# Ledger of designs, part 21: VH-VL binders against c3mjb8

Target 1, 104 residues: c3mjb8
Amino acid sequence: MRIKNKIKKRIIELIELAYITARKGDLELAREYIKLAEMYSRKGRIKIPLKYKRMFCRKCYTPLITGVTERRRIRSKILIRTCLICNWQRRYVLSRNKGSNKEN

## First folded at step 7 (VH-VL; framework fv_pritumumab)

Design h34S
Fold by ESMFold2-Fast, scan of step 7:
Structure h34S (fold): chain C 104 residues (1-104), chain A 123 residues (1-123), chain B 107 residues (1-107)
Amino acid sequence: as target 1 above (104 residues)
Amino acid sequence: EVQLLESGGDLVQPGGSLRLSCAASGFTFSDYAMSWVRQAPGKGLEWVSWISGSGYSTDYADSVKGRFTISRDNSQNTLYLQMNSLRVEDTAVYICARESYDFWSGYYYFDHWGQGTLVTVSS
Amino acid sequence: DIQMTQSPSSLSASVGDRVTITCRASQSISSYLAWFQQKPGKAPKSLIYAASSRQSKVPTQFSGSGSGTDFTLTISSLQPEDFATYYCQQSYSTPLTFGGGTKVEIK
């Protein structure tokens, strides 16, 4: 369990590092950190926690920073996130609870 | 109930060192980034330092860079600020703040603050 | 560093008054703007984030508006407990920076 916990910790660390690296303007390096986190996830067979998986584009691996590398729009209780780098989109449904994680 | 309680503030000579603590309760500490913010007597707020939820990533105001170190112990739910080479202008109430994230808007923000601990640097 | 200029530095008002506080960033910060209330001897209390989003349990008399460089905090009908100092803060880039504060005093 120790090894898996160490790998999960490293995945989280890499995604956090990618986000701040992107925030400082280095998108290419940030994408490499995300790719490395994905590699640890696949090789270790450890799922990236949903909170961290939401922090980057699933197509181009750019960290998603609102108003900088992503656009967010809410229409009819649907949140649409758009990556400004590759135009990847994901939809999230706002049901009774604002925290609904239903993906279309 | 979210609670943040600072401790460690004291009177220190210029050039001295001090370690501040912020004890967190009422939430999963490791899920939140934390900051230290200070306020000099009769003055406004000044951001000092930030640390990610895991503790791996940190950031500092230029005025404290190289002198202060932010760290955390997620097993003890405690945030730290190690202050070295203290200057008279570091005199302030030091307050810890929790950074929350609103997924629907996409913005990070401070939602809870501690009461602060007073650090006085005086010759 | 992004400088935050807050105006006025102080104002005097009566209960029931509409109070407007302005915050100006030295460069565009999108909607990365928060507002805080601080009473003497107390920690800051978070009011608004993302320029216009009210934090939970914050009374409806508080509202925020603006984007880019110019932002306002409005207290639609000042209550006795609203006499305090108010601060804006940008979180667009580090270092995080605060405005100088606006003290709202009783007339």
Scores: ipSAE 0.754, ipTM 0.894, lowest interface PAE 0.9, mean pLDDT 91

Design h35F
Fold by ESMFold2-Fast, scan of step 7:
Structure h35F (fold): chain C 104 residues (1-104), chain A 123 residues (1-123), chain B 107 residues (1-107)
Amino acid sequence: as target 1 above (104 residues)
Amino acid sequence: EVQLLESGGDLVQPGGSLRLSCAASGFTFSDYAMSWVRQAPGKGLEWVSWISGSGYSTDYADSVKGRFTISRDNSQNTLYLQMNSLRVEDTAVYICAREDFDFWSGYYYFDHWGQGTLVTVSS
Amino acid sequence: DIQMTQSPSSLSASVGDRVTITCRASQSISSYLAWFQQKPGKAPKSLIYAASSRQSKVPTQFSGSGSGTDFTLTISSLQPEDFATYYCQQSYSTPLTFGGGTKVEIK
C-alpha cells in the first residue's frame, strides 16, 4: 500500500474513534480526534471519504449523532441536518426510489 | 447476496480458549461495523462485542471484557472473536451481525445475521 | 445499562389475529429501537429499525411505533410463518441490550 493509503486509514480510524468517544459523552476529546483527522487530510493532501466527512459538523467538528448532537428533518424531499452544538445546517436532496444525496 | 458464515464453535473446558470466525461475502466488508451476539440454550439474545469498519474501535459487554477480543481482517473479509478464560456461562450459540446505517433517518441497525456457531463450555 | 422490558413473555394467537408486543426502556432511547424475529434453531431476522422503519422485504403486516421509552410491534394479520419469538433491542448506548423476548404460539 502507498503512504497515502496508510494516511487515509488513519483518517478513517480517527473519525470512527471520535464518533464512539462522543457517544460515550466526551465531546471535547471527540472534536480533537476530528481535528487530527482534518490535519492528516490537509497535510497528506488526501480527501476525507464522503461517508466519514458526513459523520461530523463542518463548523465545530462535533461528531453528529442523531437525537444527541444532531437533529434530522425531511421536508419536501430535502433532508436538513442541524448540529445541536453550534446550529450548523446542511441540506441534502432526496431522489425518488433510489435515494440520491446531492448537497447544496 | 450478503452472507455471513460463522465457524470455530467447539466443546472446551472451563479456563480454555477458542477463536471464532465469521466469513463475510457479497458486500464491501470494510464499510460495515460488525458485532458478535450470543444466545445461551433456551435463553434470549445477548450482545457481546462490536468493532468498527476499520477495526480500530471496539466495545465489549462487561461480562466478557478482558477475556474476549474482537478483531477483523478486512483483506480476508473475516471477523474474529478470541475467547479466553472461558466459563460455563459462556455456553451459547455465537452469531455475527452486520451493522448498516440509514443516512436519511440517521440510525444504525443490524440488517444481516449469520446462522451462528455453538460454543459449549463444560467440565 | 439500559434495561429492556418486553411484554408479554408469551401469547397464543390464531392466523388472522392482530398481535401487539410491547417493549419498555429503563431510560429514553429516542428512536434507537429495533425488532427481530427468531424461529427455533435459526438466526434472528431483522424486521424494524429506528422504531418504525421496516427493513427491505419485510411484509407490511409488521409495523413498529413509539419513541423515548415505550415501543410497540404490531402484526396486523398473523400468518402461519409469523409464529416465532420476537425481540426488541436498543442501540442508544453500549452495551446494546435486548428485551427478554415474546414467544408467539399457535392457539
Scores: ipSAE 0.767, ipTM 0.900, lowest interface PAE 0.9, mean pLDDT 92

Design h35W
Fold by ESMFold2-Fast, scan of step 7:
Structure h35W (fold): chain C 104 residues (1-104), chain A 123 residues (1-123), chain B 107 residues (1-107)
Amino acid sequence: as target 1 above (104 residues)
Amino acid sequence: EVQLLESGGDLVQPGGSLRLSCAASGFTFSDYAMSWVRQAPGKGLEWVSWISGSGYSTDYADSVKGRFTISRDNSQNTLYLQMNSLRVEDTAVYICAREDWDFWSGYYYFDHWGQGTLVTVSS
Amino acid sequence: DIQMTQSPSSLSASVGDRVTITCRASQSISSYLAWFQQKPGKAPKSLIYAASSRQSKVPTQFSGSGSGTDFTLTISSLQPEDFATYYCQQSYSTPLTFGGGTKVEIK
């Protein structure tokens, strides 16, 4: 619906803002933006799109910036992401098209 | 085919204003952050401004902060740069660039560029 | 601002030559380094991102290496269409900054 599309847009806006805020060094404020996005997601019953859900740590809510707030390692076609703040990890199976950024 | 086409460049006097447009086609425009990059005649590349896919977050080079405004209309697949209080040193070809994000590496990068539009500021 | 120092500013080479261009950042940028090719009167063409990842349809003679502060672009066997100006660019922090460019011209 239209209302749900507005909420989805706000979720995306907040996650984008969190990422930029974290890149500028303010991790605490960035986490608050992510928590707000999660609140909009839960209250509106709208799933955060996979692309945006992958932009932050699921445990501590810090935006995941490669080489800054996260470490990425690729071993045996598995991508391992590690949050450098809380040591949270997640594993992903690599596709043959490594450069794909589409979530559809 | 991804295509970026700039327009709006013109000859303008110091203190004047111009609005540049970049028409995007061949991709879902709202999924990509965009930047304006400029190149003065015979010089190198200089980043000017950046806007997130949603349009909510923006950033600017110090040299243009307060004078230039980046914006986008995702329904029209168009990126804009509103340039106010133009100076002779703003003379350049202005190029729009698309920013992609490689999930597997985690890095953002420019993958497609327009051909640019020339802005000349002279008295 | 992160300063990107590119060397050399120009070089002369022959078809078939191995060409190496160097880029140095004033502080560590991890692997937030990209390389672009620009021919006169045309927009830049993206070659390399994340220091070493080749963009789609970019020929294998182009390769990038390095991390932290020191980076190189290598053209293993220069072709006629490779005579152009090459730029490095950091995306570690804003403002995004470019090197001064390296003009690769025919010997």
Scores: ipSAE 0.692, ipTM 0.880, lowest interface PAE 1.1, mean pLDDT 91

Design h36E
Fold by ESMFold2-Fast, scan of step 7:
Structure h36E (fold): chain C 104 residues (1-104), chain A 123 residues (1-123), chain B 107 residues (1-107)
Amino acid sequence: as target 1 above (104 residues)
Amino acid sequence: EVQLLESGGDLVQPGGSLRLSCAASGFTFSDYAMSWVRQAPGKGLEWVSWISGSGYSTDYADSVKGRFTISRDNSQNTLYLQMNSLRVEDTAVYICAREDYEFWSGYYYFDHWGQGTLVTVSS
Amino acid sequence: DIQMTQSPSSLSASVGDRVTITCRASQSISSYLAWFQQKPGKAPKSLIYAASSRQSKVPTQFSGSGSGTDFTLTISSLQPEDFATYYCQQSYSTPLTFGGGTKVEIK
């Protein structure tokens, strides 16, 4: 319905705003935007799309900015992401797709 | 065969308005953030504005805030820049650029650029 | 705003030369630096991102290095098609800012 579309839009807006806010240096405010997005997701029963879920720490809600709030390491074709604030980690098995990351 | 084609550049009077378009093809437009970058005659590159793939978030250089509006129509694969209250200093070639993301490294970057469209503001 | 200072503003070189261009940020930008090439009368072409990662079709003579505030673009053996203006750009924070450019001219 229309209301769910408005809630989904708000969730995406909040996550995008959080990332921009974090890049400008305000990590506390960025976390509050993510917490608010999570609240709308829960109350509206709308799943956050995977693309946007990957933009923040699942444990402490800090936007994951590579080299600032997140460290990335590659070990044996596995990407390991570490939140530098709370030490949350997640491992990803990545396939190399020639041309796919550049064009699509 | 990613293509970005700008149009709409023209000669306008100071205080005038103009809308630029950037037609995108060869990729899923809504998956990519886009920017406008300008280059004044004989000068370097200057970032103007950015829009997220969703179109929900935008950002602007201070020199254009309140005068320019970036927008996109994901159904038509087109990026827009509405320019109001134009100044002589806005004279430049305006170029659209696509922002890509490398998940392995975690960095965003421009990977494709259009040819640009010339805007001349003259009194 | 983060200011990006490129040096030199121009240089003259011959085919086969090793060319080095530097870029300095007014504050630490981690590895959020890209390099672009612009040939006369053409649109910019992306060369390097994340300070040292080469775009897929970019020749191996182009390499980038650095982190924090000081960055370098190296062209190990200049080709005829490499005479162009080169720009660095930071993407650490908005507004996104470019260096003033380095024109690589034929001797």
Scores: ipSAE 0.603, ipTM 0.853, lowest interface PAE 1.4, mean pLDDT 89

Design h36N
Fold by ESMFold2-Fast, scan of step 7:
Structure h36N (fold): chain C 104 residues (1-104), chain A 123 residues (1-123), chain B 107 residues (1-107)
Amino acid sequence: as target 1 above (104 residues)
Amino acid sequence: EVQLLESGGDLVQPGGSLRLSCAASGFTFSDYAMSWVRQAPGKGLEWVSWISGSGYSTDYADSVKGRFTISRDNSQNTLYLQMNSLRVEDTAVYICAREDYNFWSGYYYFDHWGQGTLVTVSS
Amino acid sequence: DIQMTQSPSSLSASVGDRVTITCRASQSISSYLAWFQQKPGKAPKSLIYAASSRQSKVPTQFSGSGSGTDFTLTISSLQPEDFATYYCQQSYSTPLTFGGGTKVEIK
């Protein structure tokens, strides 16, 4: 419905804002924006779209900026992302050669 | 195919206002951040402004802050640049550019550009 | 702001030559560097992103290298259609900034 669409829009807006805030150096405020987005997700029972869910650390809520707040390594077609703040890691299997994931 | 078509460039006097448009087609417009880049006659490229896919977050070069406003209408697949208090040094071809993201590398980059629209600020 | 310095500002070359263009950032930008080609009267064309990743349909004679502050665009064997102005651009921090450009002219 409309209500869920408005909540989804707000979640996306907050995550975009968090990423830009982190790029400008304010990691603490960026985390607060992500926490607020998570709260909207839980209260509205709306899943954060995969593309946006991949933009922040699931453990500490810091936006993941390649070479700044995260490290990326590719080993044997597995992408390993490491949060440089809390050392959270996640592995992603590279699918058949089709270019980037459409959900990124 | 991806297409970006700018319009709205004109001759205006110093202190005047002008609104540029960039019509997008061939992709899901709301999934992409967009920028305006300008190029003065015989000069290099200068980034002007950026807007997120949702339109909620924006950023500006210091030279245009407070005078220019970037916006988008995702239902019409159109990017805008509202230019106020124009100066002679704003004379340039204004080009819209699409920002893509490669998840596997983690980098954002411009992948498609429009042809540009000329803005001339002169008395 | 991060300043991007390109060298040389211009060069003269012949078809078949190896051409090297350098770009230096005033501070470390990791691999947040892109290269663009522009021909007179036309929009820029994206060539390279993430310092070394070639964009779709870009010929293999174009290659990028470097990280941190020093970056290079190499054209291994210059073709007639490669005479153009080349720009580097950093996307590490806002404002996004471009180098001054390198004009590759026919000798």
Scores: ipSAE 0.746, ipTM 0.894, lowest interface PAE 1.0, mean pLDDT 91

Design h37Y
Fold by ESMFold2-Fast, scan of step 7:
Structure h37Y (fold): chain C 104 residues (1-104), chain A 123 residues (1-123), chain B 107 residues (1-107)
Amino acid sequence: as target 1 above (104 residues)
Amino acid sequence: EVQLLESGGDLVQPGGSLRLSCAASGFTFSDYAMSWVRQAPGKGLEWVSWISGSGYSTDYADSVKGRFTISRDNSQNTLYLQMNSLRVEDTAVYICAREDYDYWSGYYYFDHWGQGTLVTVSS
Amino acid sequence: DIQMTQSPSSLSASVGDRVTITCRASQSISSYLAWFQQKPGKAPKSLIYAASSRQSKVPTQFSGSGSGTDFTLTISSLQPEDFATYYCQQSYSTPLTFGGGTKVEIK
């Protein structure tokens, strides 16, 4: 369905815009863009692609920018991501030899 | 094999306009943000503009804001730079660069560059 | 804008020498620093990103270090193909800015 593809495109655009907005220092506006993207995802029944879903904190919706709003640590081949705003954490088991688990 | 090929560079008069193209091949173009970087003869590198993978978000160096527009056609795997109100100081080789992402470190970086296309702004 | 000061502007070295190039940011940029190599008439070649991560296919003689404001590119044993101009670049904040370059010349 083309409608779903159009909504998916808007979700991606909003997340990209949120990331750039956060990079420029406006975290509050960036969170609103992410919340809007989540709303389109929920109402449209469209899953946010994994690559874009990993760009923001699932708890507080702040875009995750390494060294700014996020801390990354590697422990025994496990990537530990910490949101510096709300202290949300997630662990990822992704081997360096396997590359990044990017969505196609 | 990732390839970036620029075209459109020419001799143009001050106040003129020119559109540059960067043809991409060997990768899924829409997955990558792209930038234009320029280098004046005998000088260093200067970042000009950036565009997100979707094409929705853009950014510009202050020296080109309001005069240059970056865009992309993901169906044709092509990046563009529309240059208006050209000035002598815009004379440079314009190079397109691909931005990749290292998930482990969380950093974005340029990994591939084109050969560049020369723009000369002179009377 | 974040200013990137690169030193030295040029240096002369022999094959086999250890070469160090430094780059200083006008404010803290965490590890948002990359290094590029450029030969005359050619496009830049990406060497290092995230201050210390070597790009694919880049020889092990190239290494980067530093964080915050002070960064170093080291070429542990200079090869004939390493005579080039090297640039640092910050990606912490827009506009992206480059250092002035360091020309590595044959002695």
Scores: ipSAE 0.605, ipTM 0.862, lowest interface PAE 1.8, mean pLDDT 90

Design h39A
Fold by ESMFold2-Fast, scan of step 7:
Structure h39A (fold): chain C 104 residues (1-104), chain A 123 residues (1-123), chain B 107 residues (1-107)
Amino acid sequence: as target 1 above (104 residues)
Amino acid sequence: EVQLLESGGDLVQPGGSLRLSCAASGFTFSDYAMSWVRQAPGKGLEWVSWISGSGYSTDYADSVKGRFTISRDNSQNTLYLQMNSLRVEDTAVYICAREDYDFWAGYYYFDHWGQGTLVTVSS
Amino acid sequence: DIQMTQSPSSLSASVGDRVTITCRASQSISSYLAWFQQKPGKAPKSLIYAASSRQSKVPTQFSGSGSGTDFTLTISSLQPEDFATYYCQQSYSTPLTFGGGTKVEIK
């Protein structure tokens, strides 16, 4: 259990580091940090927490920074995120019951 | 209720050291990045330092880099600022601020602030 | 560093007045702009983020607008508790930088 907690902590650290690295302009290195986090996630059989999973493109692994590496559009309570690097898109639905945001 | 309470401010000689604390309550501390912001007497706000929720990533204003160290103890819900080689220009009220994230808008922002603690650097 | 210029540095107004405060960034910051209110001797209170999003419990007389380099905070009908200093702040790039502040004083 301690091993899994250490792996989870390292996954979070790598994603935080990737985001800061991308904000400073090094997208290639940021992607490598995300790929490393994904590797720890797979080999450790630990799901990346949703908050951190939402911080990067699931296709090209670029950290998603609003107006810089991603575009956001809100239409009819649906958020559409577009990666500006690879054009990956994901839709998010705000449910009528507040506090239950969903990914589709 | 979110609360941030700073402590540790004091009168210090130039070249001295001081450690500030910010005690957090009412939320899951490790889920939030934190910053220190200062305000010199009669002046505006100046950002000092930032730390990620895990504590692994940090950033500093150039004026304090190499002299100040931001850290956190997530088990004690406490943010720290270790200040070394203090200068008269470091005289200010030091305020801790919590950074939240609006997922729908896609922006980070300060939502809660502490009361501040006064640091006076004088001979 | 991104410089934030606020205008005016101070203004005098009466209760019920519409007050407009402007903030200009030295380069485009998209919508990475927040507004804060500070009363004498107190910590800042967060008002607006993402240029136009009001924070929880912030009264509806406060609104923000703008994008890129030019931003505005509007107080549609000034209340007695609104006499304070207002600051803008960019979070597009580190270091985070604040405007010089606008003091809203009673006429």
Scores: ipSAE 0.800, ipTM 0.911, lowest interface PAE 0.8, mean pLDDT 92

Design h39H
Fold by ESMFold2-Fast, scan of step 7:
Structure h39H (fold): chain C 104 residues (1-104), chain A 123 residues (1-123), chain B 107 residues (1-107)
Amino acid sequence: as target 1 above (104 residues)
Amino acid sequence: EVQLLESGGDLVQPGGSLRLSCAASGFTFSDYAMSWVRQAPGKGLEWVSWISGSGYSTDYADSVKGRFTISRDNSQNTLYLQMNSLRVEDTAVYICAREDYDFWHGYYYFDHWGQGTLVTVSS
Amino acid sequence: DIQMTQSPSSLSASVGDRVTITCRASQSISSYLAWFQQKPGKAPKSLIYAASSRQSKVPTQFSGSGSGTDFTLTISSLQPEDFATYYCQQSYSTPLTFGGGTKVEIK
């Protein structure tokens, strides 16, 4: 119902809080906030929005801060992100724009 | 187009209070973190406060901590700065700024600014 | 707090000149450096972020370089509309801090 909207809002709040907490140097507390957000996501069956899902390591839950807790490498149209805490990596490929619609 | 418009600046006495507003239009307000930056007459820029897109997380410069409160109303597309216990040294033009994010490179940055609203604290 | 020092505080230049402004951080900030332009009575305009990434609709005469502690903003050929005060800003850690500004004046 409307409960799902409240849970989604709490997930977003926790991830934002985790990022700020990590920026201030408390990585352990930041991870706990992310773990709590993941728990709400699983229990509520609500997907974490892609924007927020990209803010933390999917393996160790550390918020990903460029040059601090993650390394970024760009090669051609590929972005490789590496978590500096657990060495988790993810590759991102720039997708071609699909914006134009054809006449029905 | 993105627009930010501040209001609420006034002449106030030391120890007084004032609330500033920043009206946002042309974008999904709740997707963006926002900051207040001030500039004293003839001086440079000084960051004052930051708020996350949801409004849940905030941060403050030490000079205003405990006296100023940043908040936002995402349903009204408006950012606020409640200023209490004002001091002469708080005299400045207060400007709101929007924070964008470059996912490809991984950096947050200010991309749009309002025109500012003047706050004068004088006896 | 990270201190940002700009040099020079002011400079005089003519249209067509190459102008260089420097910014030094009191500790390494990687590439967390932005540049802003401000004209009298106006709000700042964002120019550069991530030390070298030019923002949308910013003319190509503006370029940024550097990493760590030493950063440079270059205006390759000064235009009449470029006479303004320029500020650097670090976003590596809170509080966010700005340089003191460099005023680019007509010679």
Scores: ipSAE 0.787, ipTM 0.900, lowest interface PAE 0.8, mean pLDDT 92

Design h39K
Fold by ESMFold2-Fast, scan of step 7:
Structure h39K (fold): chain C 104 residues (1-104), chain A 123 residues (1-123), chain B 107 residues (1-107)
Amino acid sequence: as target 1 above (104 residues)
Amino acid sequence: EVQLLESGGDLVQPGGSLRLSCAASGFTFSDYAMSWVRQAPGKGLEWVSWISGSGYSTDYADSVKGRFTISRDNSQNTLYLQMNSLRVEDTAVYICAREDYDFWKGYYYFDHWGQGTLVTVSS
Amino acid sequence: DIQMTQSPSSLSASVGDRVTITCRASQSISSYLAWFQQKPGKAPKSLIYAASSRQSKVPTQFSGSGSGTDFTLTISSLQPEDFATYYCQQSYSTPLTFGGGTKVEIK
C-alpha cells in the first residue's frame, strides 16, 4: 500500500480500537488511542474519514457510545449529540433521506 | 443485493482443526464489522466472535478464546474463522452476520445473515 | 455476562391473534436490544433493533418496546408466515448474548 493509505489505515484502526476499549470501560486509554489517531491525521495531513470522525467527541476525545458516553436527542429532522463527559454538542440536519446532510 | 455464503463445515474428530469461510457480495465489505454466531442442534443462538471493518480489532466468547481466530481478507471480500482444538460442544451450524449502524439513533445491529455451515465434532 | 431470559419458551396461537413475547436482561442494557425470527432449517432474520426500530422490509405487525431490563416484541395480527422461533439479543456489552427463544406454534 502507498504511505498515505497506510497512515489512513492506522488512523481507522486506532479509532476502532478506541471504541472497543471505551465499551469495555477504559475511557482514559480510549482517549489516548483517539489522540494518537489525531496526531497521525495532523502529521500526515490526512483527513479522518467522516464516518470515523463521528465516533468520538471533538473536544475531549472520548468515544461516543449512545446512552453511555453520549446522549442523542432527535427533534423533527435535527439530531443533537451531547458528550456526557464534557458537554460538547453537535447538531445534524437531514435533507432528503440520505442520513446526515449537514453538521454544525 | 447483500449476500453472505458460508462454507467449510465438516465432520471432524475432537482435537481437530477446521477453517470456515464466509463469502460476501453486494456491499463494500471493509465498511462493515462482521460476527460469527453458532447454533447447536435443537438449541438457541450463541455469539462466537466479532471483527471490525479494518480487521484490527477482534473479540471472542470465553468458550472459544485461545482456540478460535477470526480474520478477514478485505481484498477478497471474505471472512474466516480458524477453529483449533475442537470439542464435541463446538458442534453447531456456524452463521456469519453483518453489523450495520443507524447513525441517527446511534446503534449497531445485525442486519444480514448467511445460511450457515454445519460443523460436527464427533469421535 | 448479561443473561437474557425470554418468556414464554413456547406458545400456541391462531392466525389473526395478538402475540406478545417478553425478554428480561439481568442488568440494564438501555435500548441495546434486537429481535430476530428463525424458521426451521433457516438462518435468523433481523426484525427489530434499538428495542423499537423496525428493520427494512419487516412487516408493520411487528413492533418492539421497552428499555432498561424489560422488553416486549408484539405481533399485532399473526400471519401464517409468522409461525417461527423468536430470539432477543443484547448488544450493550460483550459477549453478545441471546435469549433462549420463544417458539410460536399453530394451535
Scores: ipSAE 0.785, ipTM 0.907, lowest interface PAE 0.9, mean pLDDT 92

Design h39Q
Fold by ESMFold2-Fast, scan of step 7:
Structure h39Q (fold): chain C 104 residues (1-104), chain A 123 residues (1-123), chain B 107 residues (1-107)
Amino acid sequence: as target 1 above (104 residues)
Amino acid sequence: EVQLLESGGDLVQPGGSLRLSCAASGFTFSDYAMSWVRQAPGKGLEWVSWISGSGYSTDYADSVKGRFTISRDNSQNTLYLQMNSLRVEDTAVYICAREDYDFWQGYYYFDHWGQGTLVTVSS
Amino acid sequence: DIQMTQSPSSLSASVGDRVTITCRASQSISSYLAWFQQKPGKAPKSLIYAASSRQSKVPTQFSGSGSGTDFTLTISSLQPEDFATYYCQQSYSTPLTFGGGTKVEIK
């Protein structure tokens, strides 16, 4: 449990660092941080928490920054996110009850 | 409800040091990035420093870089600002602010502020 | 650093008046703009984020608009509790920067 908690913490740290790195314009380095986080997730058998999984493109690993590296469109409680680097898309449905958004 | 309570403000001589604290309650502290913002008497708002939810990433205004250190203790729900080599121009009310995120639009923003703690740097 | 120029620095108004405050960024910040209200001796209160989104419990008399470099905060019908100083703030890039503030005074 101790080791898993440390690995989870390192995954979160890397994703946060990737986002800040991308904000400062270094997309290549940011992607490397995300790839490293994914490696720790796979080898450690630890799922990346949903909040942090939503911070980067699942296809090209670019951190998703609104208006910079992603586009967002909202239509009647449906959010469509588009990566501006690789055109990856994902849909989200807002739940009004206590519960996370649903991914389509 | 969300509450942020600053403490540690004091009268300090130039060149001195001071540590500020911001006690957070009413939310999962580690899920939120936090900032320190200051306001000199009769002046406007100036952003000082930012820290990520995990505490791993930090950023600073150039005017305080190398002198101030932001940190957090997520087990105690407390944000800190260690201030060294204080200058007269650091005199201000220091306010902690919580950064929230609108997932639907994709924007980070300050949603809650503390009341502030006064730091006076004078001889 | 991104400079935020706010105008006017002060204005005098009466209850019921429409008040407009402007904020200009030195470079495009998309919609990474927030507005805050501050009353004397008090901490800032968050009003608007993402240029036009009202925060929880903020009255509908407050509205924000704009994108890119030019932004506006409008108070459609000034209430007694709205006499305060208002600040804009960009979050597009660090360092985060605020406008100089607009003091809304009773006429």
Scores: ipSAE 0.803, ipTM 0.909, lowest interface PAE 0.7, mean pLDDT 92

